VH-VL binders against q9umr5. Designs and how they scored, part 95

Target 1, 268 residues: q9umr5
Amino acid sequence: SYKPVIVVHGLFDSSYSFRHLLEYINETHPGTVVTVLDLFDGRESLRPLWEQVQGFREAVVPIMAKAPQGVHLICYSQGGLVCRALLSVMDDHNVDSFISLSSPQMGQYGDTDYLKWLFPTSMRSNLYRICYSPWGQEFSICNYWHDPHHDDLYLNASSFLALINGERDHPNATVWRKNFLRVGHLVLIGGPDDGVITPWQSSFFGFYDANETVLEMEEQLVYLRDSFGLKTLLARGAIVRCPMAGISHTAWHSNRTLYETCIEPWLS
Key: E = the ipSAE of ESMFold2; O = the ipSAE of OpenDDE; V2 = 0.75 times the mean of E and O plus 0.25 times the DockQ between their complexes.

## First folded at step 3 (VH-VL)

Design qa17 (framework fv_nofazinlimab)
Fold by ESMFold2-Fast, scan of step 3:
Structure qa17 (fold): chain C 268 residues (1-268), chain A 123 residues (1-123), chain B 112 residues (1-112)
Amino acid sequence: as target 1 above (268 residues)
Amino acid sequence: QVQLVQSGAEVKKPGSSVKVSCKASGGTFSNYAISWVRQAPGQGLEYLGYIIPIYGTANYNEKFKGRVTITADKSTSTAYMELSSLRSEDTAVYYCARGSKYFSWTPYYMDVWGQGTMVTVSS
Amino acid sequence: DVVMTQSPLSLPVTLGQPASISCRSSQSLVHSDGNTYLYWFQQRPGQSPRRLIYKVSNRDSGVPDRFSGSGSGTDFTLKISRVEAEDVGVYYCMQGTYWPPTFGQGTKLEIK
């Protein structure tokens, strides 16, 4: 009787990371059909986000078709951005709860181990030179790189995030907004001890201004303009914000207290 | 300027529960985290947990999980800390303190404190 | 949990003389966002703690300029350039980089 759950993993990740999450769901909602999508695993997670959106779309269509009562999405880290785009490009999605698990919804700007592994000689202040090139935009991490000191380059060069956030015009923007607004609940999860997502408030649609002062969702132009429906969803009571301290980036899908507090209530 | 006013002193028996209130005046109560910290007589400070009223979320120091519950009533701008299964070592002054806005790690973490509530646990 | 160690624990000081309190953390307090969330609190006898310093070196509004904070990584210092009678109390350092926030054991400053 529980709606099926579809899980989308993050950067350098795979379905194996979710074994604890599946155990928690089985304990609290026995009989739930959980599908962890085994696409773009490991280094394939570096492929352009629009390519990943297409592949995940093909995988979710038959699952949604078999569940006319609706489905839930649990989307971790980079996977949350894939799910954002899925909800916008699909004219017929039937998603009830979209649970975004520490995803950089407004982008990433931080010196993290993931960034240093991929670009070992670069600092966050210099990465805009690589990411805002045509070559850089062929890598998923650059698709959501958001340098607050080079916002003009971000707006012009971002092939993914600036478009899906409505920060740059796109001919499909009206349809994307209509589709996204069909979601039942947008559940945002994240926290200050994540250690990877920078600023961590990006998981809640907050982000740096030009002085690196974090402005929260309600102060963002995309919210004020209602570019893809955040203001409408908040007014509808459809946005849930669930920040939790003490959880590192790789632990969001394996912490029982987080599951019980932030995820479990939205799975029925 | 924001002021936090706490409820009066309590004397409790071992095994009972205590519920301390913290009322905010001035400022926007809902948008700030409210932390709870305790201090045993003549001892240092120990963090219990927090609540973010606007989000309805609370989290607790692992040492106190299962015994501490922190809640908030936005209509009265009041946060509550309830500690159950009281032991003599729970005798302490309990403080509420205003955390950062929207629970961001900002310069304003625990910048405003309540006056403290003495909780004495004795048989 | 992160352990915060203060030195000295007892600090008798002559009025008008400088005072210095050290705080050491068991691991680096540099957050992934580049900030260091190290705080200093003052607790006067019978009163609630009052925050003096946030993010290592930033003085709170209303705190006299004779108070200053410094340090990096794991080693931090609170300095009072000229101690006044109202400075009597216990001083605590606190880290907010890692959950849960943890405090040093406190330094009792007394006029001799």
Scores: ipSAE 0.006, ipTM 0.497, lowest interface PAE 12.5, mean pLDDT 87

Design qa18 (framework fv_nofazinlimab)
Fold by ESMFold2-Fast, scan of step 3:
Formats: structure tokens, C-alpha cells, sequence
Structure qa18 (fold): chain C 268 residues (1-268), chain A 123 residues (1-123), chain B 112 residues (1-112)
């Protein structure tokens, strides 16, 4: 039988968005128990990411306990950051494949409709003033806002992303790294036509330098220092990179070709 | 600099399939995407799809989904475009073109092109 | 799909004179990352296309400075300041902002 699959949604999202993904899984792996977590839906997805991590942790513990052979995670957009933290804070997780579906793993620095909705008078160049305040860090999107022109403020003020990426010190960093390294496969998915995740290479642990030139994962300090295990995972052959052009942000969970190429092979 | 060298012209029957190759000469496909574009005689350019050989990922223009398959063999630095269920409207020169990973993993960047392969579909 | 419309489709020019080709897209080509993915290609008779311009105005290596691209949003122009005999061919604009990439109909540049 197939290992159970747990799905974690993204910003302003809910379980309903994954109806096509569930159809694809049922077609290729019939009998798979798929749980799409209905927590922090819609506007509640704006709650601080550490709050979301605690809630999702409580939901996944009994699912993992019932599957001693292991489980798979499919984590979409912002949900991929929740799953990153889950794998670090849980000293007993049994995740085989962690499938990160267009998630801003190194952060977000882009002027999108979501930003104009939340901060209609602000441009990406000015969001650092809001996001790197204590008030701003009470919103999930600011927890992974990464302004490459104010990296000092990001390192100091980010209450979430800088910590889970090991970019700022934390008492639990060694334990978090050990826990994360227990994952079987880290499957990274994203692409240039996403239109929301900026830079889109953030889904592959790439990010802007101060001149807005993208540096790939292997050039990042978090990789070079092996802060949470990326270099170790890559050396182990555990990182899968599956970039695909032609897919918009809201289509990653409903594109059959994407599913067959990037997701299906990792659902044992 | 790298050149893209394509296989020779083909004449096919309606209903059959054709597989065109594109080989990197003087370099490899490492860090590049390969796109396929066609041009019917006297007509403009039409995009078919792409592959990123380093990752094995491919995607296709919806117009050709189900009929086109793009693959790559990294060991020989060769990409392939296979088009099935051929009809007379598929008569065209088929080009492969390289996209630059440096700026983006964007197959449509298309800075280096193959010489083209004429595919003629006739009864 | 995004429709790319070129004008004129036929462009007879005198050697040494300037030439310009217009390209209009059915929607704005500004990507969410702030870049505009508009390209210009040249196809000489019997040859494969050659990219001249990327991101509206950037010349490829080896492309003469007499070629220049400009524009924003939905309206783009390719200019040749002094047409030379080697410039004969068909010129295509292409958008890469939206999937799938789409091309204009092509503009045939001929010496009169």
C-alpha cells in the first residue's frame, strides 16, 4: 500500500484548491489516504507562521503515528515554509518525501496582487518598513519577506524565516538541523511563470543579492555553512529539483503534466 | 561556443510519428533549457514546448499536448522532439533553441538555434 | 494566448536609410518580477532565427549597435539606424511573459 499523504495549503487558500491533485493521486496511486489539512484557511493564513506551525503540528502527529512506514508531505506556496518548520521542530517525524510546491524557501521580494491587497500604498522597496517591525511580524507574509537591499534588517527582525534557515542563531538550531535531516527526499518544484513567488528561484533556495542578481542554492551561505542540512541532503542524493515553465502560481496543484513529472514519482 | 546540430530532413506518412534530434556540439546542455519551435513553409514561428535536461522536466503548448513529447539524454547532450499522429499541417521546419539558465530557467530566452529539420508529411 | 501584432508586414527600405518595426501585444508584457520579456529575432533567407534583442532593449553579443529596441507595456519598436544589405530578412517580435510564448506575424525587410 501507498504511504499516506498530508497536504498543507498556502496564503488565502483552503483544502478545496486541491481537488484536482487528489484526483491525480487517486488515479495513479489508488487507495492512498490523503489528508488535506483545513487549518488556517482564508484570512487565517495571515496568522504568524509559528502559530500555524503549532496548529499543523498538532494535526499531523496522529497521522504520522498511525503510519509507521512513513508519510509524504505536499506543501504548497506559504505551506512549504510551514512544512520546513514542522520537519525541524518535530524530533519524531517519519516524513519520506517532502514535496515543496512553489514555496518561497529563501523568502519573497516581489510586487504582487497580494501585496497591493494587504498594503495598497506600498511597493516592494518600502515593505521593509512595515514587515520588519514587531507589528509586521504578526503577519505570515512578513515572516518570509526578504528584502535584499536591507538584509541587516531581515536578519535582525525576521521571527521565522531567518531562524529556520539558520541565518540567525537560535538555541534549537542543532536539534532543528538533526530533525530536518531525517527527511527521505526534499522535492523542490517551481518555475519562471509562477507570477507570484519572486524571485521564483526562491522555491529552489536561490535568491537575490544586493544587485537583484539571483544566486543559486549552492552559492548561498545557508548551503555553504550547511546551516540546516541542505549540503548534506544534496550529497546524500536526497534533493530533487523539478523546475517547470508554463505554470502560474494557482495552477501548480491542478496541472496533470506537473503532477506526473514532479510529484507522482515521489509518492511511494 | 556551443552549436546545436539537428538531424536530417524526414518524409513521413499521415498518421505516423517523427522524432527529431538536437545535439550540442562544442559544449553540453548543462545549465540550459532546450525549446522547440516550428515554421510551416512561408509562415511564421510557433512554439511547441521545452525540456530542461538537468531536471528532466518538460512542458508543452496546449495545442500540441498529447501529440508532442520532448526528451533528453544528458550523457550525449542530445534532446529529442517526437510528434505523433502526423497530418499535412505538421509539414514544417522544426528548430531547437537553447535557453540561458544564467538569467532565468526560461526556455523562451532562445539565444542559440539549431539549423532546422524539414519534416514533410505527405501521402 | 497573447496575440502579437507587427506592423508593417512588408518593409521596403533604401540602403543607408533608417527602418522601424512596431510590435503590439494584446496585454501588458510586464512580468510580476518587474521585467518585460519582449524579444526581437532576425531570420535571413534560408537560415534559422537569430536573437537580436532581449528584455525590450538589450542587444545580444555581436549584434551591431545600429539595432535598438524600445517600448513599454503593450507597444514596442525595433529600429535600424542605417540599413545594410545583410539586414534583408524577416523580423519577429516574441513575448515570453505569458505561457505559451507567442510570435508576431513577421516583418519582411527588403532593399528597394
Amino acid sequence: as target 1 above (268 residues)
Amino acid sequence: QVQLVQSGAEVKKPGSSVKVSCKASGGTFSNYAISWVRQAPGQGLEYLGYIIPDYGTANYNEKFKGRVTITADKSTSTAYMELSSLRSEDTAVYYCARGSKYFRWTPYYMDVWGQGTMVTVSS
Amino acid sequence: DVVMTQSPLSLPVTLGQPASISCRSSQSLVHSDGNTYLYWFQQRPGQSPRRLIYKVSNRDSGVPDRFSGSGSGTDFTLKISRVEAEDVGVYYCMQGTYWPPTFGQGTKLEIK
Scores: ipSAE 0.075, ipTM 0.669, lowest interface PAE 6.9, mean pLDDT 89

Design qa19 (framework fv_nofazinlimab)
Fold by ESMFold2-Fast, scan of step 3:
Structure qa19 (fold): chain C 268 residues (1-268), chain A 123 residues (1-123), chain B 112 residues (1-112)
Amino acid sequence: as target 1 above (268 residues)
Amino acid sequence: QVQLVQSGAEVKKPGSSVKVSCKASGGTFSNYAISWVRQAPGQGLEYLGYIIPIYGTANYNEKFKGRVTITADKSTSTAYMELSSLRSEDTAVYYCARGSKYFDYTPYYMDVWGQGTMVTVSS
Amino acid sequence: DVVMTQSPLSLPVTLGQPASISCRSSQSLVHSDGNTYLYWFQQRPGQSPRRLIYKVSNRDSGVPDRFSGSGSGTDFTLKISRVEAEDVGVYYCMQGTYWPPTFGQGTKLEIK
């Protein structure tokens, strides 16, 4: 028997996007109970990430309770950040594999169609004025906007990402780190042809410095300080990095080779 | 200063395979993407694919998927492009070219090029 | 795939005169990171391509200042202010914003 799988979707997304993923899981792990959480769909995915975390938390509690052997999380795009927070705020989670599917783990700094729809006249260089305001922090995309040219504003104004990454101090940081470290495996997936997640290395905890040079996870202060447990997880052998070329942002959950290479091995 | 040096010209029969090498010198091989581009006699440039040696990840133009394989050997700082099921229309000069560092830009930057390898497919 | 269209395909020019090559893309080349990954390459007879321009308007080291690139969105231009004999060859534009990278069909610059 296989552990249940919980799927958390991304920005402007819904459960329908995962029909191919469910087919792959059924083919390779028949009998797996897969729950795609149908919360914060479409435009509701723009709600503040802490609000989404609360709703998803309420949905995952009964699933985890029914599976004492553990569960797996597959979390796509923005959903990967929701799952990061879930693992930190739940002192009783029993997640074995947390599979992060092209999620901006260190944040986003790019001009995407989603951003242009919301803020049509803004460039990525000017979006910090909106996102780092109290009003901007009411939108999920601004909760992980990380302008490398205004890192001081990001650290002070980010109500979500800077806190869950331990980039700014928080009273719950020690408990959040302890809870996150309960995860069995952190499986990071992403690639250079994504086209939306910018920089794509954000999916692997890499990010821009002030000169827009991408620094890898091991050069990030959050890793070096072990702020939420990345260094400990890596030393434990619990971090899996699975970069794959040739996959666009909307195709991560529907590519069979990606599934077989990066996801299937972690669905015990 | 980096140089890309390719293997010599080859003449192949239809249905066979060819494997062209591209050796990098004067730089850090594993950190840069290596792209492959071809040019049929008297025609334009056509992109085949790339590899990022540090991750071993390769991507191929859909036109060549199933026939092209790009690999890298970090110990010898050499990238390879293998094209199978050769046809007369595969007659071309095959170039390797260096992309940017895998974590700075897209792999298609192609600022340094090899000298090219002529592959002739004939009976 | 993104289609890159160059004009003219044949460009006879008198030495010392200016030359201009147009490149149009089937869709906007602005990447989500705000950059436009449009490149210009020169291929002299019997040689490998050499990159002249990256990100629309930036000249590579060693490229003479008589070469300039400009444009935005879908329309791009390579200009040579005063053509020299060594400029003979084929010029290609290329987009790197979308997979796969695609090239224009090339413009052959010849001395009259």
Scores: ipSAE 0.006, ipTM 0.575, lowest interface PAE 8.6, mean pLDDT 89

Design qa2 (framework fv_nofazinlimab)
Fold by ESMFold2-Fast, scan of step 3:
Structure qa2 (fold): chain C 268 residues (1-268), chain A 123 residues (1-123), chain B 112 residues (1-112)
Amino acid sequence: as target 1 above (268 residues)
Amino acid sequence: QVQLVQSGAEVKKPGSSVKVSCKASGGTFSKYAISWVRQAPGQGLEYLGYIIPIYGTANYNEKFKGRVTITADKSTSTAYMELSSLRSEDTAVYYCARGSKYFDWTPYYMDVWGQGTMVTVSS
Amino acid sequence: DVVMTQSPLSLPVTLGQPASISCRSSQSLVHSDGNTYLYWFQQRPGQSPRRLIYKVSNRDSGVPDRFSGSGSGTDFTLKISRVEAEDVGVYYCMQGTYWPPTFGQGTKLEIK
């Protein structure tokens, strides 16, 4: 039978956004057990990402234990970062496909309605003053704020992204890398018309340099140093990149063509 | 400098399909997007879709979805555009054009163009 | 889809005189990354289109200095400071901010 699928939602989101995704999976892989985790919904999605990782970890342990052949993760937007950390902190995960739907894997540097709701007077150029404070790091969105003009502050203050990306040293880095490398496939999905994830190439481990020129994954120090295993996974043939134009941020989980092209092939 | 060379003119009957080729030379093929644009006689330009060969991903203008298929063969550095269920309104010059490297910009960068392929649909 | 409207559609000009072409989009072309993906293309009779300008105001390599692009938001202009005989052709603006990319209807530049 098909491996179970665990779905992790994004910022200001809940399980309700995945109705169409569930329909698609049922049509192409009937009998698949799909669990959409109803944790950290709505405003609770603003809680620190390490707190969310702990909660999701507790929820996925029994699901993984019941599936000795493995499970698949589908993780949307901010949820993709939760899943990144989950795969690193779990010594015994059995994830086959980790499908990341438009997640800011190298961070976010862009003005969006989500940020304006939280910080109405801020601009992307000055948000570093809030996000790189101890208080700011108590909000999930600041945990992956990556200002390319203040990289020194990002490296020192980021309590989450800089650590899981191996951009700043951590005592657990070696174990986290070993755990992450157990994943069968890392499926990266995103595109230029997303409108929220900035730069959109962050979904593929690309990001701005100090001049706001986007550099590919293979040009990042994280990749070159193989800090958490990207270079090893790519050499193993385990990284899949599936960019698609024409899809806005809230539509990645409800577009049939996207599902058939980028997701369906990785559900076994 | 990169050059895009397209296949020759075609005359097709309504209801048939046509497959136009676009061969890249003088540069890296796989990491650049290849876009397809058409121009009906005396009319403006209309975008059909693109492919990014290294990732094997293609996307199509909704107007042509279901009728257009864009593929690439990395071994021959050639992109293909196939249009099915042809109508007289599909009579046009079809161009391939090189987009950006995936991470530099957008697929629609279109800095290098092929010479065009005239496709005539008539009974 | 985003509608691109050019004006004028026919532009007769005397050799050596300046020419200006306007392009208006139905919505702002500013991308979430802060860039504006507005392009200008030239198509000489019987030839493939050639890109002149990318991101509103950047000239492609080999494009003469007499061509310049400007504008912001929804209003854009292509200017030729001193028209030459080789400039005869149709000029198109294109937006790449929103899928699918869309073109203006074209401006035919002719020497009078």
Scores: ipSAE 0.167, ipTM 0.682, lowest interface PAE 5.9, mean pLDDT 89

Design qa20 (framework fv_nofazinlimab; at its last look DockQ between E and O 0.17; V2 from the best seeds 0.00; counts 0 for: pae E 6.8 > 2, placed apart)
Fold by ESMFold2, look of step 4:
Structure qa20 (fold): chain C 268 residues (1-268), chain A 123 residues (1-123), chain B 112 residues (1-112)
Amino acid sequence: as target 1 above (268 residues)
Amino acid sequence: QVQLVQSGAEVKKPGSSVKVSCKASGGTFSNYAISWVRQAPGQGLEYLGYIIPIYGTANYNEKFKGRVTITADKSTSTAYMELSSLRSEDTAVYYCARGSKYFDSTPYYMDVWGQGTMVTVSS
Amino acid sequence: DVVMTQSPLSLPVTLGQPASISCRSSQSLVHSDGNTYLYWFQQRPGQSPRRLIYKVSNRDSGVPDRFSGSGSGTDFTLKISRVEAEDVGVYYCMQGTYWPPTFGQGTKLEIK
């Protein structure tokens, strides 16, 4: 029998977006219980990410309780940050595969259509003035905004990303790292043609330095200091990197080849 | 300076396939995108696809309906483009091109070009 | 796909005079990273294309300063301040913001 699968959607998204992914799972792993969580849909996905984490935590508890052998998470875009926070805050999670589907794991520094809708007169170079304020942090997008040219403001003002990355000291850092390390596999999926995640290497824990040169995961301070467990996880062979070219941001969950190559092998 | 040297001219029959090589020398290879572009006689440029060898990931222009395959061998610093089910309209010069030395948000910089490989498809 | 439209397609120019080539895209080329991935290539007769300009206005090493690129959004221009005999060839614009990259039709520059 296959472990249950929990699906967490992204910004301005809903459960319908995953209909093709559900079909693929049903065809290749018949009998798998798949739950697409229908929380914080559409505009509700702009709520603070800690609020979303609390809501998703309450929803996954009964699913995990019914599956003592473990569950899998498939988490898309913004949803991948929600799921990573879940893995940190839940002392009792039983996640085997955490499948991060084109998620901005090291943050976002790019102008997108939905960001333009929310802040129509702002550019990425100026958005730190909004996002690194207390009222800016009330929007999910600002919770993972990561301006490489204002790292000091990011480290001091971020209420979410800097904390779950262990970039700012806090009393729960050791416990969150311990909880995150209980995951069986971290499956990182993304690619250069995504068009939204900026830089696209954020899906693999890569990010810009101050010159906007992309540093890979192993060059990041959070990896080198092992602040939330990436180095430990890589050393035990639990990180899987599955890059795929030719997939736009909205197509990751509707591409059969991506599913078969990057997702299916981890749905034990 | 890095140079891209391509394999020699090919004459092929319709329905067959061709595999063009592109060898990089004088620089690093694996962390750069390698693009493939073609130019039919007397016509403009058409993008086929690319590969980033270190990631092993490739992307293809849908116009070729799955007929193109792009691969790379990191150990020999060589990229390959294979085009199958050849048609007479595939007669063109095929170029490989490399992006800038540093990867960024897009792989399509094409700052260094190979000399081109003429592929002629004739009955 | 993003359509790139060049004008003129044929450009006869007197030696020493300026030349200007227009390139328009069917949609804005501003990427989410704030860059505009618009390129200009020169193809001299019998040669491979050569990149002249990247990201709208940045001149490649070894490209004479008489070449300049400008524009934003959807409207872009390559200018040659003083055309020389060696400038004969076909010039292409290309966008690299959206998959797949697409080229303009080419502008054939000829000396009158």
Scores: ipSAE 0.073, ipTM 0.649, lowest interface PAE 6.8, mean pLDDT 89
Fold by ESMFold2-Fast, scan of step 3:
Formats: sequence, C-alpha cells, structure tokens
Structure qa20 (fold): chain C 268 residues (1-268), chain A 123 residues (1-123), chain B 112 residues (1-112)
Amino acid sequence: as target 1 above (268 residues)
Amino acid sequence: QVQLVQSGAEVKKPGSSVKVSCKASGGTFSNYAISWVRQAPGQGLEYLGYIIPIYGTANYNEKFKGRVTITADKSTSTAYMELSSLRSEDTAVYYCARGSKYFDSTPYYMDVWGQGTMVTVSS
Amino acid sequence: DVVMTQSPLSLPVTLGQPASISCRSSQSLVHSDGNTYLYWFQQRPGQSPRRLIYKVSNRDSGVPDRFSGSGSGTDFTLKISRVEAEDVGVYYCMQGTYWPPTFGQGTKLEIK
C-alpha cells in the first residue's frame, strides 16, 4: 500500500487544476488515497498566508492521524510556502516526502500578470512600497515579496517568509526547526521556463543579491546558519533537486515527463 | 578549455534507433546543461532537448517526445542522445552543445559545440 | 513555438563593406527576470556553429569587435562593420526565452 498524498494548490487555483496529477498517480501507484485540499480557492488564495496555514492545518490533522506510516505532501507554487509553514508549526506531522512544485521558497521579485491584476500601475522595482506596509501584508502575494534592493524592509516587514526562513528571529524558531527536520525528503522542483516564479532558482532556495546575481542555496545566510535545517537536511541526504526546463508555471502538475522524473520516485 | 567530442557517423535503416555520444574534456561536465541540436542537409537548426547531468533531469521538444531520450554518465563525462523509430527525415548532422551552469542562466546558453555526427537513414 | 524570421536569407557583400542581418521574433523575448535571451551564431562551411553574441549585444571571447548585436523586444540586428573573407558562412539568430529554443532560417553571407 502507498502512503496517502495531500495536495495544496497555489495562487488563484483550485482542486480542479490537479486532475492530470491524480491520473498519473492512479496509473503508477494504484490505490493511493489522494486528498486535494479544497480551501482558499480562487480569490481566497489572496488571504494572508498565516490564515491559510491555520485552515490547511485543520484539514491535514485528521488525514495524518489516520496514516501512522506517514503521508506525502505535493504543494504547488504559493502552496509550497503554506506547506513549509505547516511542517514548522505542527509538532506531530508525519510527512515523508514534501514535494514542492515551483514554489518561491526564497521569495518573488518579478513582473507577473498576478501582480498587474492586483497593482496595475506598479513595477517590480516599486512594489515594495505597497507590500512592506501593514495593508500589503494582508495579501498572500506580499507575504513572499522579496525585493533584493530593499532587503532591510523585507526583513522588518515580512510577516511570513522572513519568519519561516529564519531570516528574522521568532520565539518559536527552535521548535519550528525541530518540527521541519522531521520531514523525510524535501523534493524541490522548478525551472527556467516557469515564467512566473522569478528568479526561478527561488524554488531551490537560490535568490538575487543586491546586484540581481542569483546565489545558490549553499551561499545563502539561512543555509550557512542552518536557520531552519536546510544544511542538516542536505548533509542527511534528504534534499532532492529536480530542475526541468520546458515547463511553464501552470504545467507543473500536468506534465507527464515532469511527474515521472521528479514526483513519482518519491511516492512510496 | 572545454571540448565536446562526438561519436562517428552512422548509417541506419528506417525503423531502427541510433545512439550518439558526446564526451566532455578539459572542464566541468556535471554542472552544465548539455543540449542536442540537429541540422538536415542544407537546412537550418532544430532543437531536440537537453540534460542537466548533476540532477539527471532531461526534457524534449514536443516534436520528438516519445522518440528521443537524452542521458548522461557523470563518471565518464559523456552525454548520449538516442533517437528511435528512425525515418528518412531524421537524416541530419546531430550536435551536442554545452549550456549554462545550473544557476547562471537558462540551459540554452550553448557556448561550446561538438563537431557533429552525421546520421543517415536510408533503406 | 516562437517563430524567428531572418532577412535577408542571402546576403552577397563586397569585401570591406558593412553587412547587416535582421532577426524578428513572433513575440517579445524579454524574460520575467528582465534579460533578453537572443543569440547569434556563425557556421562556416563544414564546421559546427560558433556563438558570436549572447543576450542581444554581448560578444563572446575571441569574437572580433567588427561584430555587434543590437535590438530589443522583437527586433534584433547583427552588424559586421567591415566584412572579411573569413566571414563567409551562414548566420543564425536564436531565442532562448521560451521553450523550445528556436532558430531563424539562416542568412548565407557570401562575397560578390
């Protein structure tokens, strides 16, 4: 028997987006119980990420309780950040594989259609004025906005990403790190043709420095300080990196080659 | 200085498969993407796919999906391109080319090219 | 797929004169990271392609300064300020912004 799989969607998304993923899982791992969480769909995906974490937490608790051998998480885009926080705040999670599909793990700094819809006159260079306000932090997309030219504002104003990445101190940081380290495998997926997640290397904990040069995970302060356990996980052999070119942002959950290469091997 | 050296010319029958090798020397192999591009006689360039050896990840142009497989052996610094169900239209020079480092850019940087391998498909 | 259109396809030029090759893309080549992944390649008879220009206007090491690239969005140009005999060959533009990467048809440069 296969461990149950819990799926968490992304921005402006719903459970319907995963119909192909469910088909692939059924073909390769017949009998797998897959639960696609139908919370914060569509425009409700704009709610603050901590609010989403609470709602998803309430939904995953009974699923994990019924699966003593463990569960797998597949978390898409913004949903990958929700899952990052779930693994940190839950003292009792039993997640084996956490599969992050093109999630901005170090944040977002790019001009996208989602941002233009919400802030039509903004450019990536000036969005920090809105996102790093208390009002802006009430929108999920601002919770992971990371302007590399205003890193001081990001560190002070980010109510979500800076905290879960251990970039700013929090009373619960030690417990969050301990909880996150319980994960069996951290499977990171992303690629240069995503077109939304910018820099795409954010899906692998890479990010821009002040000159917009992308630095790898191993060069990040959060890794070097082992703030939430990345260095420990890598040393344990628990981090899997699966970059793939040729996949657009809306195709990560519906590409068979991607599924077979990056997802299927981790669904014990 | 990095060099890419490809295997020799092949003559194949329709319906068979061909596997072309591309061996890197003089530089880093695993951290760079290796792309495959073909050129039919007197025609332009057409992209087949790529591999990032360090992670074992490959993807293919939809035109060739199901027929092309790109693999890499990190221990010998060699990439392979296998094309199956060969047709006369597959007659071309096949090139391997080195892309960017994993975190520097897109894999389509292609700054170093192999010498090419002629594959002729005829009955 | 992004269509890359070159003009002219045949370019006879007198030694010592300038030459110009145009490349047009079916959509903007600006990536979400702000870069434009437009490349120029030279293929001399019987040889593999050699990259001359990357990201629109940057010359590769060993490429003579008589080669220059320019353009933005959908319209790009490769210029040779003074054509030499060794420049004979086919020139290709390529976009790397969108999957799959695609090439222009090629421009054959030959001496009149």
Scores: ipSAE 0.562, ipTM 0.837, lowest interface PAE 2.6, mean pLDDT 91
Fold by OpenDDE, look of step 4:
Structure qa20 (fold): chain C 268 residues (1-268), chain A 123 residues (1-123), chain B 112 residues (1-112)
Amino acid sequence: as target 1 above (268 residues)
Amino acid sequence: QVQLVQSGAEVKKPGSSVKVSCKASGGTFSNYAISWVRQAPGQGLEYLGYIIPIYGTANYNEKFKGRVTITADKSTSTAYMELSSLRSEDTAVYYCARGSKYFDSTPYYMDVWGQGTMVTVSS
Amino acid sequence: DVVMTQSPLSLPVTLGQPASISCRSSQSLVHSDGNTYLYWFQQRPGQSPRRLIYKVSNRDSGVPDRFSGSGSGTDFTLKISRVEAEDVGVYYCMQGTYWPPTFGQGTKLEIK
């Protein structure tokens, strides 16, 4: 039998968004128990990410307990960050494949429709004024806002991304790293035509330097310092990078070719 | 200098399949996308799909509705394009072309082209 | 799919005279990354296509400076300042901003 699959949605999403993915899994892996977690849907996805992590943790614990041989996680967009944090705080998780589906794993720094909705009068270059304030950090989007021009503010004010990345020292860094390293495979999916994740390389732990030049994962301090285990995972062959062009952000979970190439191989 | 050398001309019956190869030499292969484009006699150019050999990821023009399969062998620096359920309308010269390194740009740059492979589909 | 429309489709030119080819896209080719992925290809008789211009106005290595690309949004132009005999062939514009990449119909350049 196939291991259960747990799906975590993204910003402003719901379980309905994953109907095609469910169809694909059922077709290619019949009998798979797939659970799309219907938590923090719609506008509720704007709640602080740590709150979301707690909620999703409560939901996945029973599922994991019933699956002693392990489970797979498919986590989409913002959900990918939630899942990474989840795996960092859980010392007893049994995740085999963690599939990060177009997630801003290294943060976000770009204008999107989501930002326009929350901050209609704010530009990307000025969003740090809001996001790195105490009240700004009450919104999920600000929890992974990563302004390359205001690194000090990011490091000091980010209440989520900087912590799970181990970029800011905290007493749980070692334990979180240990927990995260329990994962069997980290599958990173994304692409240049996403249109939302900015830069798109963030889905692969790439990101802007101070000159907005995109550096790859291996050039990032979090990798070089192995602050949460990326270097270790790569060394053991546990990181899979699956980029694909021609896919918009809202199509990652509904594209058949993408599923067969980047998702299906890791559900067995 | 990087060169792409394709396999020879093919003559096929309707309903059969054809597999064209594209071998890269004179440079790195795995990190660069390989695109496939075809050109019917006296007609324009049509994009089929691409592959990134290092990742094994491919994407296809949906117009072909799953008839096209693109693969790559990193050990031989060779990309393949297979087209099934052939029709007379598939008669064309098929080209492979190289793009830039995937993480640097899109896979559709096509700065180097193969010499082309003529595929004729006739009953 | 994005439709690329070239004009003219036939371009007879006297040697030494300038030539201009227009390419229009059905929608803006500005990508979310800020780049415009418009390309120009040359196909001489009996040969494979050759890329001349990438990202609207950048010449590939070995391309003579008499070739130039310009434009923005939906309107693009390839210019040849002084046409030479070796310039005979079909020219294609292509967009790589949207999936799938699409080509113009081609412009056949001939010497009068």
Scores: ipSAE 0.388, ipTM 0.775, lowest interface PAE 1.4, mean pLDDT 93
ESMFold2 (binder alone), look of step 4: mean pLDDT 91; pTM 0.936

